# Designs tried in a protein design chat: VH-VL binders against q8eqq3. Part 3

Target 1, 246 residues: q8eqq3
Amino acid sequence: MKIHIMIAEDERLAREELMYLLQQENDIILCPSAENGDQLLNLYQEYNPNVIFLDIHMPGINGIEVAKKIRNEFEDKDIIIIFTTAYESYGVQAFEIQATDYLLKPFSEERFKIAMNRIRKTLSTKKVRKPKVDKLVVNLDEKMMVIDPNQIGFAAREGRTVKIHFISNEVIETKMNLKELEEKLSGFPFYRPHRSYLVNMDCIKEITPWFNGAYNLVIKDLAESTIPVSRTAAKGLFDALQGVHH

## First folded at step 1 (VH-VL)

Design A7 (framework fv_amivantamab_arm2)
Fold by ESMFold2-Fast, scan of step 1:
Structure A7 (fold): chain C 246 residues (1-246), chain A 121 residues (1-121), chain B 107 residues (1-107)
Amino acid sequence: as target 1 above (246 residues)
Amino acid sequence: QVQLVQSGAEVKKPGASVKVSCETSGYTFTNYGISWVRQAPGHGLEWMGWISAYNGNTNYAQKLQGRVTMTTDTSTSTAYMELRSLRSDDTAVYYCARDSYDILTGYFDYWGQGTLVTVSS
Amino acid sequence: DIQMTQSPSSVSASVGDRVTITCRASQGISSWLAWFQHKPGKAPKLLIYAASSLQSGVPSRFSGSGSGTDFTLTISSLQPEDFATYYCQQANSFPYTFGQGTRLEIK
């Protein structure tokens, strides 16, 4: 199981250090980061993460007030909160808000590992929380792109890379493989009609029979592209389109 | 309810190794870590290290690094602590303790009964 | 490593007395402090966690206070079963460290 983690941190260096430490873990999906409390509350509602690393001192609403809103106004007892701060005196407030841990800046790898273990232990005992992924974050060579999955028509493997085709006719290329992409899009209506393709079922325009029980499909607004449907995937595709769940 | 039961007393020669077991019951073993703490005669409590029963991650006191190994066996809900190259100053009562990572569940809330390890020539 | 220093090293008291034991950390540990009672021939017993929270089953005469570097354990009215050695322990970071202990003796 993948743990969806969000960071709220206004200092670039502290944010980058947390991102670096989190990227070393194999079971983590990193949500978009917030630079202030208001931004975090918006992203929290959008992504519904399992864990928030929350800086206490941020512009606008501070981290303690953010945590109080999450616990009291949103009535969320399942989200795990880890406070980060340069100041030693917040342990009592962290305890009152039911925080799982507290990290002092600058971060040590040793204390970070303890926090990660507390997160994993806490998740194993709590009610299963289902993160919402309303946006997809894709790492390109020099930048990260925030993508609306509803704008994706399909993705295709071409050689060693995957090309993501938007209904706008924009195309981006990523080193992420189709299985990784499918896992990140698991909350959205995407389907594997062929080992080299991943399609947005909401964007399918037409399906045409081919030889030996195989099919071809065409995506809305991407009519020049014909996508194969293997014989073995055809039954599952028709079932999924008609609302039959497996 | 929650119980931690340790193996029996050991007498060892200098240079030998000892392996102490800590069999747990009454809780989900993989939800907690186990810390090992020792007390030499006439001295205070000394933390030796910690192991996660969830993923096997360990952290050892620096003065014992290279001599101590902590392991778990999830199938028997048992933690182990092995100390090698024993010296006379390793003579102590060795305890295992359940280590709660969650701020709400406390600290070293249940302990084993202790295992006396005597190292003498 | 964070050093924990207790005072006094020993204290003599009578049943019914109010006893105070202090613990000082060499650096800030917020409220990440526990107090243990240790009797000869038995395992240590958790009394207080998070500096001031009373462990379930521990008598209300025990209380803890403090934050940052300075912490106090108080026994409001000593009972015969309270004669023991008391230890503080920081849980702020690895390695976990204990104070040297305070031995509580009958007068």
Scores: ipSAE 0.000, ipTM 0.398, lowest interface PAE 15.4, mean pLDDT 81

Design A8 (framework fv_amivantamab_arm2)
Fold by ESMFold2-Fast, scan of step 1:
Structure A8 (fold): chain C 246 residues (1-246), chain A 122 residues (1-122), chain B 107 residues (1-107)
Amino acid sequence: as target 1 above (246 residues)
Amino acid sequence: QVQLVQSGAEVKKPGASVKVSCETSGYTFTSYGISWVRQAPGHGLEWMGWISAYNGNTNYAQKLQGRVTMTTDTSTSTAYMELRSLRSDDTAVYYCAREAYYDSSGYWFDPWGQGTLVTVSS
Amino acid sequence: DIQMTQSPSSVSASVGDRVTITCRASQGISSWLAWFQHKPGKAPKLLIYAASSLQSGVPSRFSGSGSGTDFTLTISSLQPEDFATYYCQQYDSYPLTFGQGTRLEIK
């Protein structure tokens, strides 16, 4: 998914520099920019951004007070805040509002890329919602097996049964079909790259091009198994992994 | 060398005001905040508030109920703390300390001024 | 406000002893805790920040540990210059608050 980013910065040149850096990214949508704290709060409510780049020093309400209002009065603990400043001192107020990162003016591309990586990592954590129940129960012929979904590399249909492959190299066989298994794993990051496969996206090691727009993928610790990715599933897989259409 | 040097001891009567100075040197004044901490005889350390030397923004301990004002003078790299309506229980050693917040490190108080004894008595 | 409680209020020890001081926060403060040494007539001195990070120039016999609500300061082999009052301070949220202090006395 694309990341909605908003800027609050009253200095035109600083705002333009930050916008230039952000425009080089391919997975973001820029919201209208604010030139002061009051404007930022109004735009924040209208556009619901994922991330705010927030100048500490603005006329009227300063950036720290804006961030406190968002955290406390709007009760928004999930928005990512990146402070921008000409000075390295923020005091403990910035700690209290739990900012994700800071950028010093003038902005360097190296520090900006670090901040962007932190944003993406934070958003990937919020995006993935695990179920309240952390175990999967599967009925086998002679027993029921209690499974940790994080230990599953992939599942594959073989004939009339489905084989579940663990990263330990253990394999179990179930009469449950892939759709039913996918439903039971709906709170975990599993993806269907092919009619006959279900993969744990957290366990994908590499993806390589094949013929006619298809791909093959390999799971960590299960490198002897090559899993096909159909042309039609490839776009969705790359979108899920990168949050973009690539 | 980074150092904070405070003004000398003061003796005040109840109801008076005191203004303590903290002159800084050896670093860029506007890059750091200044916190004020006091210690009354027989008591522990008590945080009073902080001021940003960058923009003059302040945050005060609510227990001081508007009796404290913190200011800075960038031309002299000096921070000030004024306490009004002095009471006998305001007798304390008052300290300034440099505050820093870095992305790779935690928040800390370093260095401290040498302290200013303020005695409030009738 | 976050209340900081230190124990013990005082401890008597001899040179060479291992001394531990405990600090407890009334709510979770992650690792945002500092330890200070304070001697009469002198300014407080920062020893430890971020619960376990030793301040530059502070002897390695000082160490800090803990997270959340429970923290400890340890002096592994007490020296004569270590007799002082020690304070913990949370800097997770305003207002900043200190513990009541632990006085380390000669036995």
Scores: ipSAE 0.000, ipTM 0.384, lowest interface PAE 17.1, mean pLDDT 80

Design A9 (framework fv_amivantamab_arm2)
Fold by ESMFold2-Fast, scan of step 1:
Structure A9 (fold): chain C 246 residues (1-246), chain A 120 residues (1-120), chain B 107 residues (1-107)
Amino acid sequence: as target 1 above (246 residues)
Amino acid sequence: QVQLVQSGAEVKKPGASVKVSCETSGYTFTSYGISWVRQAPGHGLEWMGWISPYNGNTNYAQKLQGRVTMTTDTSTSTAYMELRSLRSDDTAVYYCARGLEYDYWGFDYWGQGTLVTVSS
Amino acid sequence: DIQMTQSPSSVSASVGDRVTITCRASQGISNYLAWFQHKPGKAPKLLIYAASSLQSGVPSRFSGSGSGTDFTLTISSLQPEDFATYYCQQANSFPYTFGQGTRLEIK
């Protein structure tokens, strides 16, 4: 799981230093950063980060007031807050706001690693934040079905129809083509491993090599079905599954 | 005015080391990072590494790990890049550049460049 | 490492033309992309940062767009001083990487 992190820091070099430290971590996605509290509050609402690194001393609204606004006015009790400060005297205020940690400037790699460990422990004990819940509506001619995309293992073209295979082993047929289905599922982790298939990447169990750079894959709880992965789709699939940096 | 002024051209033998300086003025030296970028004749721009004058933290391109060292001297507002075990393919124009900032991301001021030629 | 691929490698154009150069990242880089102009014998010059923000002092005919993996630099009405090589650069993660460059030449 990638941790979405946002920084608010009005000093350019301190911001760059923190970005440098965060870039060394392999499980981080950095949201756009803020130079002041107002920018952070705007970006926070847009990007919904898991973690904010928040400078206490910023022009306008300060970091303590930003944290209070997030906790109280935006009612986000789950966001992890790490304060950054040149002054040790803010520990009491950080405790009162229930910050996960604080970092003294200049940042040390040792203290940063401690803060990152605390972030990861806190995230591992949290309930998984509720993903965006969109439903898929499929017209079956006699009726329209409202489908939870998370319950789909894969879809396959069979002749002139598409069959949608649920992880429950239920199968439905639709006249919707795979391109239309893919477009409707664009907000979910679906991938086209082959012109005749669309797979839920969260449901992939096994991938085995075939010939000329092609692969076969198997979906969890649908082990009877073997799905081909074309040579041209293989690299993109592995990149999507692993976040490979090649 | 912000200025980055680099040391002059160098001619080195294979196996030697070169140290290029980048003297800065017109801004607070510790408030901006310094990157080093090179361009070999007929090739594109290649990032070599970055240093923070604030705390001395560095990050180097993997290709140059073990051969490059970047340092700063805050008393003279000068950054240095030393490249060791020189090879003919290290012949390039070497630049220092100020930046990087996440929201802005770019090198906004550059040194004039230092030509390093590695030949017998 | 994030690979940056520019297209085209070269383009020939006339003064007054609209020119577009594209840059593709091998993985998502949000808006952490800059565009540089480089002329022989001179240091590179920053044109665009944060994918779409115009650097101070750069003419308004330059614009940038895109996010994620696909980015475009546009010159709306080419001027004689614009003939140069253009580079994109990602700043999402270390090591920072440049595209291979696009050479803009007189037709």
Scores: ipSAE 0.000, ipTM 0.405, lowest interface PAE 15.2, mean pLDDT 81

Design L10 (framework fv_lerdelimumab)
Fold by ESMFold2-Fast, scan of step 1:
Structure L10 (fold): chain C 246 residues (1-246), chain A 118 residues (1-118), chain B 109 residues (1-109)
Amino acid sequence: as target 1 above (246 residues)
Amino acid sequence: EVQLVESGGGVVQPGRSLRLSCAASGFTFSSYGMHWVRQAPGKGLEWVAVIWYDGSNKYYADSVKGRFTISRDNSKNTLYLQMDSLRAEDTAVYYCAKEYGDYAFDYWGQGTLVTVSS
Amino acid sequence: SSELTQDPAVSVALGQTVRITCQGDSLRSYYASWYQQKPGQAPVLVIYGKNNRPSGIPDRFSGSSSGNTASLTITGAQAEDEADYYCNSRDSSGYHLWVFGGGTKLTVL
């Protein structure tokens, strides 16, 4: 499963540094970032991320108050919070509000790797968070269809549209793009093995090697479709499928 | 075997138009984004335009925006670049390139030379 | 800025290691890819993503990145590696836009 991560950071360079470090990882999806606490709370509610990297020192509502709101007001004990701060003394306070870790600015690759390891370990032992939407509503030109995401085998970009392939062999065509579909399915076990495909990892039947570190995969009951896995996506896919990061 | 073959280059006067073609084979053309990249004589590579796999989205470098139009015909496995209001600074070898994922251009044509001179 | 900066020239002795660098703010957010171009020929992809090598590219080519800098390393340079090398990435001004570095001419001594 892909890890959905959100950043709240008001300083552009620190935000860009975190984005760069996170984008080097193959098993994550970056949610839209926030520049202040209020924006983060709005985006958090919309995207329901697995992890927040949260700057303590932001204008307005600070990161500690944001975390308290998430833990207490929204009653969310499952989201992983990693604080970012210029001050070591905040580490104690971060643990008091059940943060998984903290990163001291300027970020070191070593400390970042430790935080990522803790994130993956924590997620491997927790139940997957329930996504905001338990059903997917798709606009099919003349109508809206309500679908169960668990019945989706994969979605593929074909022509101007995305075709959603159900494990029942039913196919639905929508004008929603793969990025939008991926965001609507956040929290469900979907992965991008290739820019033109989105696969339900729970429905993968077979993965076969191809040339030069690439793979092909087949979805349960949809064996007529062979889905490519790029070299750059392969490690993230195997890591996500096995849920083991040590 | 993947092949991209550009054509349509030549000598053209400033202010005129020229249409480039790129014939693709050896891959499912309709599944990939396609790019035009140019290189002025003795100069570096400059990205020109991209078109999505289905032709629905197109993006251009600021230097050509409003003058060039990228298009494709998936039934013919062909990419096009319509070049209007040509300027001397558009003189370059024009390459078509196949997009690979979100990262790279894995196959390139041999290029077609466009010379804009009076 | 949307610019990728490369030194225009670098030299390496036969069999030695050379590192060609590309610098720009977009590299904090996006992967770089590297292209080799020999006179009169089309560019050839040699590295893409963090450190991926296409089929047929010798294992002496590797990539790395840190902060706003991406690097192409050739370990044990050979005479046939003499070429222009270009980095490429997404433009920081827009996800859909692309930008090339100015190119580095590698001379193998």
Scores: ipSAE 0.000, ipTM 0.386, lowest interface PAE 19.9, mean pLDDT 81

Design L5 (framework fv_lerdelimumab)
Fold by ESMFold2-Fast, scan of step 1:
Structure L5 (fold): chain C 246 residues (1-246), chain A 122 residues (1-122), chain B 109 residues (1-109)
Amino acid sequence: as target 1 above (246 residues)
Amino acid sequence: EVQLVESGGGVVQPGRSLRLSCAASGFTFSSYGMHWVRQAPGKGLEWVAVISYDGSNKYYADSVKGRFTISRDNSKNTLYLQMDSLRAEDTAVYYCAREYYDILTGYYLDYWGQGTLVTVSS
Amino acid sequence: SSELTQDPAVSVALGQTVRITCQGDSLRSYYASWYQQKPGQAPVLVIYGKNNRPSGIPDRFSGSSSGNTASLTITGAQAEDEADYYCNSRDSSDNHPVVFGGGTKLTVL
């Protein structure tokens, strides 16, 4: 498999040196290079690379701000970022911003090879978050139902039972409590916005402010159901949806 | 296949110095950050220091800052911890550990050595 | 001291489920990893990045995280699971990138 790499580098000679080093590798496809942050963000959207080498010091938007935009605005947690910089102190910021590595100018072949090894290691050990089970098995009185968790919009406690609402508008009722259901779905992107609800974050369509810091959310294709978000759960929900580790 | 073997521990008097070594094999040592973690007898794990893959970045726990120096020799696949001005509180088993970084999961310590005991007599 | 708080001891009956918890402000920002340590042995990574298991770690081990709390769950505890368990996270302090919990001694009855 081929690794698609993009460079953002202000200085022509530094950009050409990185291109030369990358072209010596057999498993690399080099995307068009950018001369500044704005150009990088445009090309990134078009070419969707696996790896970006980002110069920290560029005219306009700097490399750190570019990385933040990719992580937060484009919600891309999969892309590997390698910072390039003339300043050793930026290694600390790269450590704090989830960058795989940084590379000091002038580029040495030895340091470049170390960075490439980290890239390959990261790609080879990248774990797509895979549920412990691909399907959810739920007891429904005298039968067991095999459920695709991706089709669940939300689950809600109603009296002594829990109702599981599918995005198809089908509803099933189980004696499993919300805690047990949450545990069985721990490998899937489910969140507890309220004591009585469990929601599929991939299925959230709208979130509207309510009262005193609380919110209401609507699941796609289940617009007739309004699900409360408690004040205490709101921050965690927004952080999870935006991919922020706060 | 990955092996980390610590050495250099022993009994030493307060105020003296000691240097620990960690010999790495079974992986490309120069591609990984490395940590030192210690454990006092009957106590929990305490992080001590970290060094980046190329040796350019180093961080230390407040309890050892100014007294301990982490270093590495990538040509020998060896990690070092130079311990100066040793105190009774530094008595512990010292482990070296390999750092792994993944953009989704952050940093974690995926392989540990067997540890080497440092005893600082009172 | 440790910035991450763990209960010092917990017990579970053979074959039953136990949850070990870790709490601290750093967990609002960073993932927790979990290490198992048996007497006289080095620690072994059992969970990293919330809920990922290294190869060779049994399926009964799982992790979860919410707010300032991370949990290690052992479903159907076995005798060989008796050990000390440590949570580990990145510290938000500029000078301390790593912090460990105080450890939880698990006894399997």
Scores: ipSAE 0.000, ipTM 0.394, lowest interface PAE 16.9, mean pLDDT 79

Design L7 (framework fv_lerdelimumab)
Fold by ESMFold2-Fast, scan of step 1:
Structure L7 (fold): chain C 246 residues (1-246), chain A 120 residues (1-120), chain B 109 residues (1-109)
Amino acid sequence: as target 1 above (246 residues)
Amino acid sequence: EVQLVESGGGVVQPGRSLRLSCAASGFTFSDYAMHWVRQAPGKGLEWVAVISYDGSNKYYADSVKGRFTISRDNSKNTLYLQMDSLRAEDTAVYYCARSLYSSGWYFDYWGQGTLVTVSS
Amino acid sequence: SSELTQDPAVSVALGQTVRITCQGDSLRSYYASWYQQKPGQAPVLVIYGKNNRPSGIPDRFSGSSSGNTASLTITGAQAEDEADYYCNSRDSSGDHYVVFGGGTKLTVL
């Protein structure tokens, strides 16, 4: 696995020193670097890195405010943030914002290796994060639809077609079968609770017991949508819901 | 309170050298980048040089590259500017100023300046 | 070859609002700082970043930024505001690391 890392650092020499240290690691891919907070927020959205090395003292929006935007406004709890700073006093604030570590300038190889070890340990226990957001492309009679899989609540087989139900309550119909759809969505948290359904596990609101060890799923924002869970699928469902993090 | 006091200015002939000092007090000098900014009589402000908090990074305006050397002594809370091969156009009041980092341009505190006159 | 351009002079009547502008390509990437300089004195930082005031600077001073232009606004100008005002920004072109505007002389009538 390659770790995609982005640097935000205003000082060219400090940025190059950090790049040099990162290049000594054999499992790293460097994303384009930023020289200020606004540029970092734009590049972060485009490249979706695993890790950001973030200078606290940058022009415009500072690194603490950048990290707050990522955690709160973008609701990204999975990205690893390592602060870089010339000032020891920022260590406490870095921990309050859920940063994984911080590095004092000038960078020491020993402290850098400790930070890299923390990054690798954190990544081994997080959800798999893709550097680019994959889209689903579905052919419809007069157009192709580019779909964000995160907006899908579930898909259901109805006769000869499959209907894809969005959390917006929009529904589209495709001639793709559920197995094909499942394969195209393999990188996303989709589960087969029943031979006729594919469900987005992030969109499950409630699980209700039914007869003979079976269950019903209630989907978020689709209060009337009830999806059956077969007895055989029920065992795997609870494991998938609680064990999707490694 | 934060104070920056420049010294070392004076009248000097073209081609000669002069060293300016800036004594800092009222803050942790080693936490801040330091700049030299000059102002010719009746003219505007012109940035000259910067040194990082630990002295590892230095940058200069093109007009002074190769002639001026910025340095600091954190144990003495003092910033220096060594000016070699002085020219008439170097005549100016020289201010020292503070920023959070060497790439910064927000100068929150300035000294009162020291006048350097280069004339024959 | 980036420079910051300021009008050399501006006037305002006592108690009225005045806007001083700074224009240059550097301002597309970096916020301007603004400095007040009175005769025989060192410059004083009055605005940094888009619109931040250092401790002790009156609230009548404010900043704004859009595209390649930054502005310093003084609302309800007072006699003591009569001074030269300079903007500065970071220069990424490689000629200078920091660039200053030419300065604007404010006269309070």
Scores: ipSAE 0.005, ipTM 0.408, lowest interface PAE 14.7, mean pLDDT 81

Design O1 (framework fv_ozuriftamab)
Fold by ESMFold2-Fast, scan of step 1:
Structure O1 (fold): chain C 246 residues (1-246), chain A 120 residues (1-120), chain B 106 residues (1-106)
Amino acid sequence: as target 1 above (246 residues)
Amino acid sequence: EVQLVQSGAEVKKPGESLRISCKGSGYSFTSYWMHWVRQAPGQGLEWMGGIYPGDSDTGYNQKFKGRVTISADKSISTAYLQWSSLKASDTAMYYCARHGYDSSGYFDYWGQGTLVTVSS
Amino acid sequence: AIQLTQSPSSLSASVGDRVTITCSATSSVSYMHWYLQKPGQSPQLLIYLGSNRASGVPDRFSGSGSGTDFTLKISRVEAEDVGVYYCMQALQTPYTFGQGTKVEIK
């Protein structure tokens, strides 16, 4: 909920000005500040901040080198970096490091607010994309059902139709195929573990190994439904559950 | 080993001037803020102000601004708290304290305290 | 100015008891620092930046909280823990302390 921010700045006056500007915000927690690159790397590892305001010109390793270590050696692409500098010539380096913004010294309140807005926007977009629609509408005969996707445990192809199984154990039948259903649920955490199944990843209770690299999923429903995972889908499932994107 | 050593206890009369000291050792004196904290008899801790000895920049609690002067002599690693004219209400224990290594403002080392008694 | 209010103002505990001290700020602060002043001694740093133990501080001491509400806990108090505990904010000047919590042990 709160944004954890760290400052690396060797000039006391610039450091105090950044601290003053940050303390005016109501949604931040200020981590210990650093006066040089080595100190920042130690504090970064200890406090794991969301955002670093990073002075380019510091004793020892400079801010660009610090950012390179964070991005490349620590493989941290999630941390937000805002460079601070007295010089306008660092746009290309900032782009290569994937910095969210940069602030020129002396700091202006207007530019600081723009940087804070970009920080908040970046943090919001790192979350799972919101569904295109909040509800799923399924046409059943002479009626339409409005479905909460969060209540779906899984869907299975049974003969010539697809059955949608709710965690309540209620079942509805649709003529829509699994690919069409998957497309309509694209904004929700659904996964294809098998050609005949579509599963809600939030409803997986446990995963048990089977033979030849296959697995079984047990759903968080009353019946503890069991769903097969094919060998070809297994690696993608574990990546998806742990938030790794391809 | 970081140490802050303060001057000894003082007994003064109202209207007299006084300067107390805090000598730092075991660290780079000019690289850390030194602060003064007051504790009146039976009361809690109260921040008075501080100084950055490297450039003599000071900050004061408005309650004490104009009543005391904070200074430092970097050649002997010593910070000072000075009154031009003491009042009975200045009776208190006075501590010096070093700012932590960053700008977060916690006080990592404290002097032993200087008791100042102002009475007629 | 940011005012800090501690609760309770005093308490008496037996060795082995859990002690909880709270500190409430009139506006949001980044972190709270905690100090202990033992009888006849200078204050000493216990916890800095919310939850970090100062050098030599036993792990029975812990700090937590965010925004305006912060807590210092002693999981199993010992006789040597007697004294007055102070919270402090240094987010903005004037730096301020809580009024103190006196902990007596017997």
Scores: ipSAE 0.000, ipTM 0.394, lowest interface PAE 17.6, mean pLDDT 81

